# VH-VL binders against q09722r188to347, part 1

No score or structure here was measured in a lab: all are predicted.

Target 1, 160 residues: q09722r188to347
Amino acid sequence: DDEQSFAFLLEAVKMDNSTADEAVRELVQRAVNSPKYFFFDDIVTLPPVQQLEQSTLQLLGILSGGMTDDYVSWVAENHAHCQHQKFDEDAIARKMKLLTIASLATQAPNNTLSYGDVAKSLKIDENEVELWIIDVIRAGLVEGRMSQLTKTLSIHRSSY
Unless a header shows other numbers, all headers, positions and changes below count from the first letter of the chain; antibody chains aren't numbered by Kabat.
F, E and O are the ipSAE of ESMFold2-Fast, ESMFold2 and OpenDDE, as the mean of both directions, binder to target and target to binder. V2 is 0.75 times the mean of E and O plus 0.25 times the DockQ between their complexes.
Where letters were taken out, [cut] stands.

## First folded at step 1 (VH-VL; framework fv_necitumumab)

Design N1
Fold by ESMFold2-Fast, scan of step 1:
Structure N1 (fold): chain C 160 residues (1-160), chain A 118 residues (1-118), chain B 107 residues (1-107)
Amino acid sequence: as target 1 above (160 residues)
Amino acid sequence: QVQLQESGPGLVKPSQTLSLTCTVSGGSISSGDYYWSWIRQPPGKGLEWIGYIYYSGNTDYNPSLKSRVTMSVDTSKNQFSLKVNSVTAADTAVYYCARLSYRGFDYWGQGTLVTVSS
Amino acid sequence: EIVMTQSPATLSLSPGERATLSCRASQSVSSYLAWYQQKPGQAPRLLIYDASNRATGIPARFSGSGSGTDFTLTISSLEPEDFAVYYCQQRSNWPLTFGGGTKAEIK
């Protein structure tokens, strides 16, 4: 019902450019904090959303095409903004790592992504890569198969 | 088990302000999932949406009422209110408060008849 | 505003018969259409949302269909309690608008 509630709010903002500012802010807060919402291009392009503060628009830009490092830089200068807007910094950091993997998968040569490339991009040990790949697959962002023998992810589909 | 109940004067003189309150029980008005609305029905006629208020206090009104409408919310009392200024006989109707969810108007008050006459 | 037109204005039927009620929008409302039942002296009751989904507690004899501009509410076999006024309502655009209603009455 939370998922349907969010969908209703998103559709209300999409269909009516006169939607109240508070409803727009709640839409952004829910999307940013949600462990299940990853498609920020759908939100960033909405006219009411484009009227929000520059700090919020910068964050949405990072969520719609940036990498983990872009978020790390942004959050260092925006802790107060996150507190004021009730943005969950840790939830966003996790989401950015999943989006970074999805981005790497989308551009991967021969539909093959190495564990080394993932580890380098996320700045984690190679032995942690499989846990993150499992999470990105469970999130529906990437469909593929891991091989411990070759230390690679063979990508069947990526959505980013 | 959400219940809504309208209250306010049943008679209003022309040119005066019609004022109604809706009391919500069995659920919190402080929820981002709902638009709290007023809907009216003149005797023998159909339904007309008047406007909504969000729990934050933000409102939107039916343009047909020419800005004669103001809504307010009191989250501490779990209530929201409607004022219609400069009333005429055309404002005589049964007034309903209702909760708008993603499914539609899922809970309604019983309605209160407001008659505009001298 | 989107204008909602219901037909017929009055539908005279006997218990056990099938009722078919029509609702037409002046422009596409996709599937963002609800149906309500109103009995004399009572508030409207939500029957169907998103054109075809039955609301909680609504009997299986009620069904909705359609998309875009043309919608239908069907009652497969009328019970005595079903004789009431039925309203359609769009939520595609603000302001929200209702149809003029169809009164189902006993012959």
Scores: ipSAE 0.000, ipTM 0.502, lowest interface PAE 15.7, mean pLDDT 86

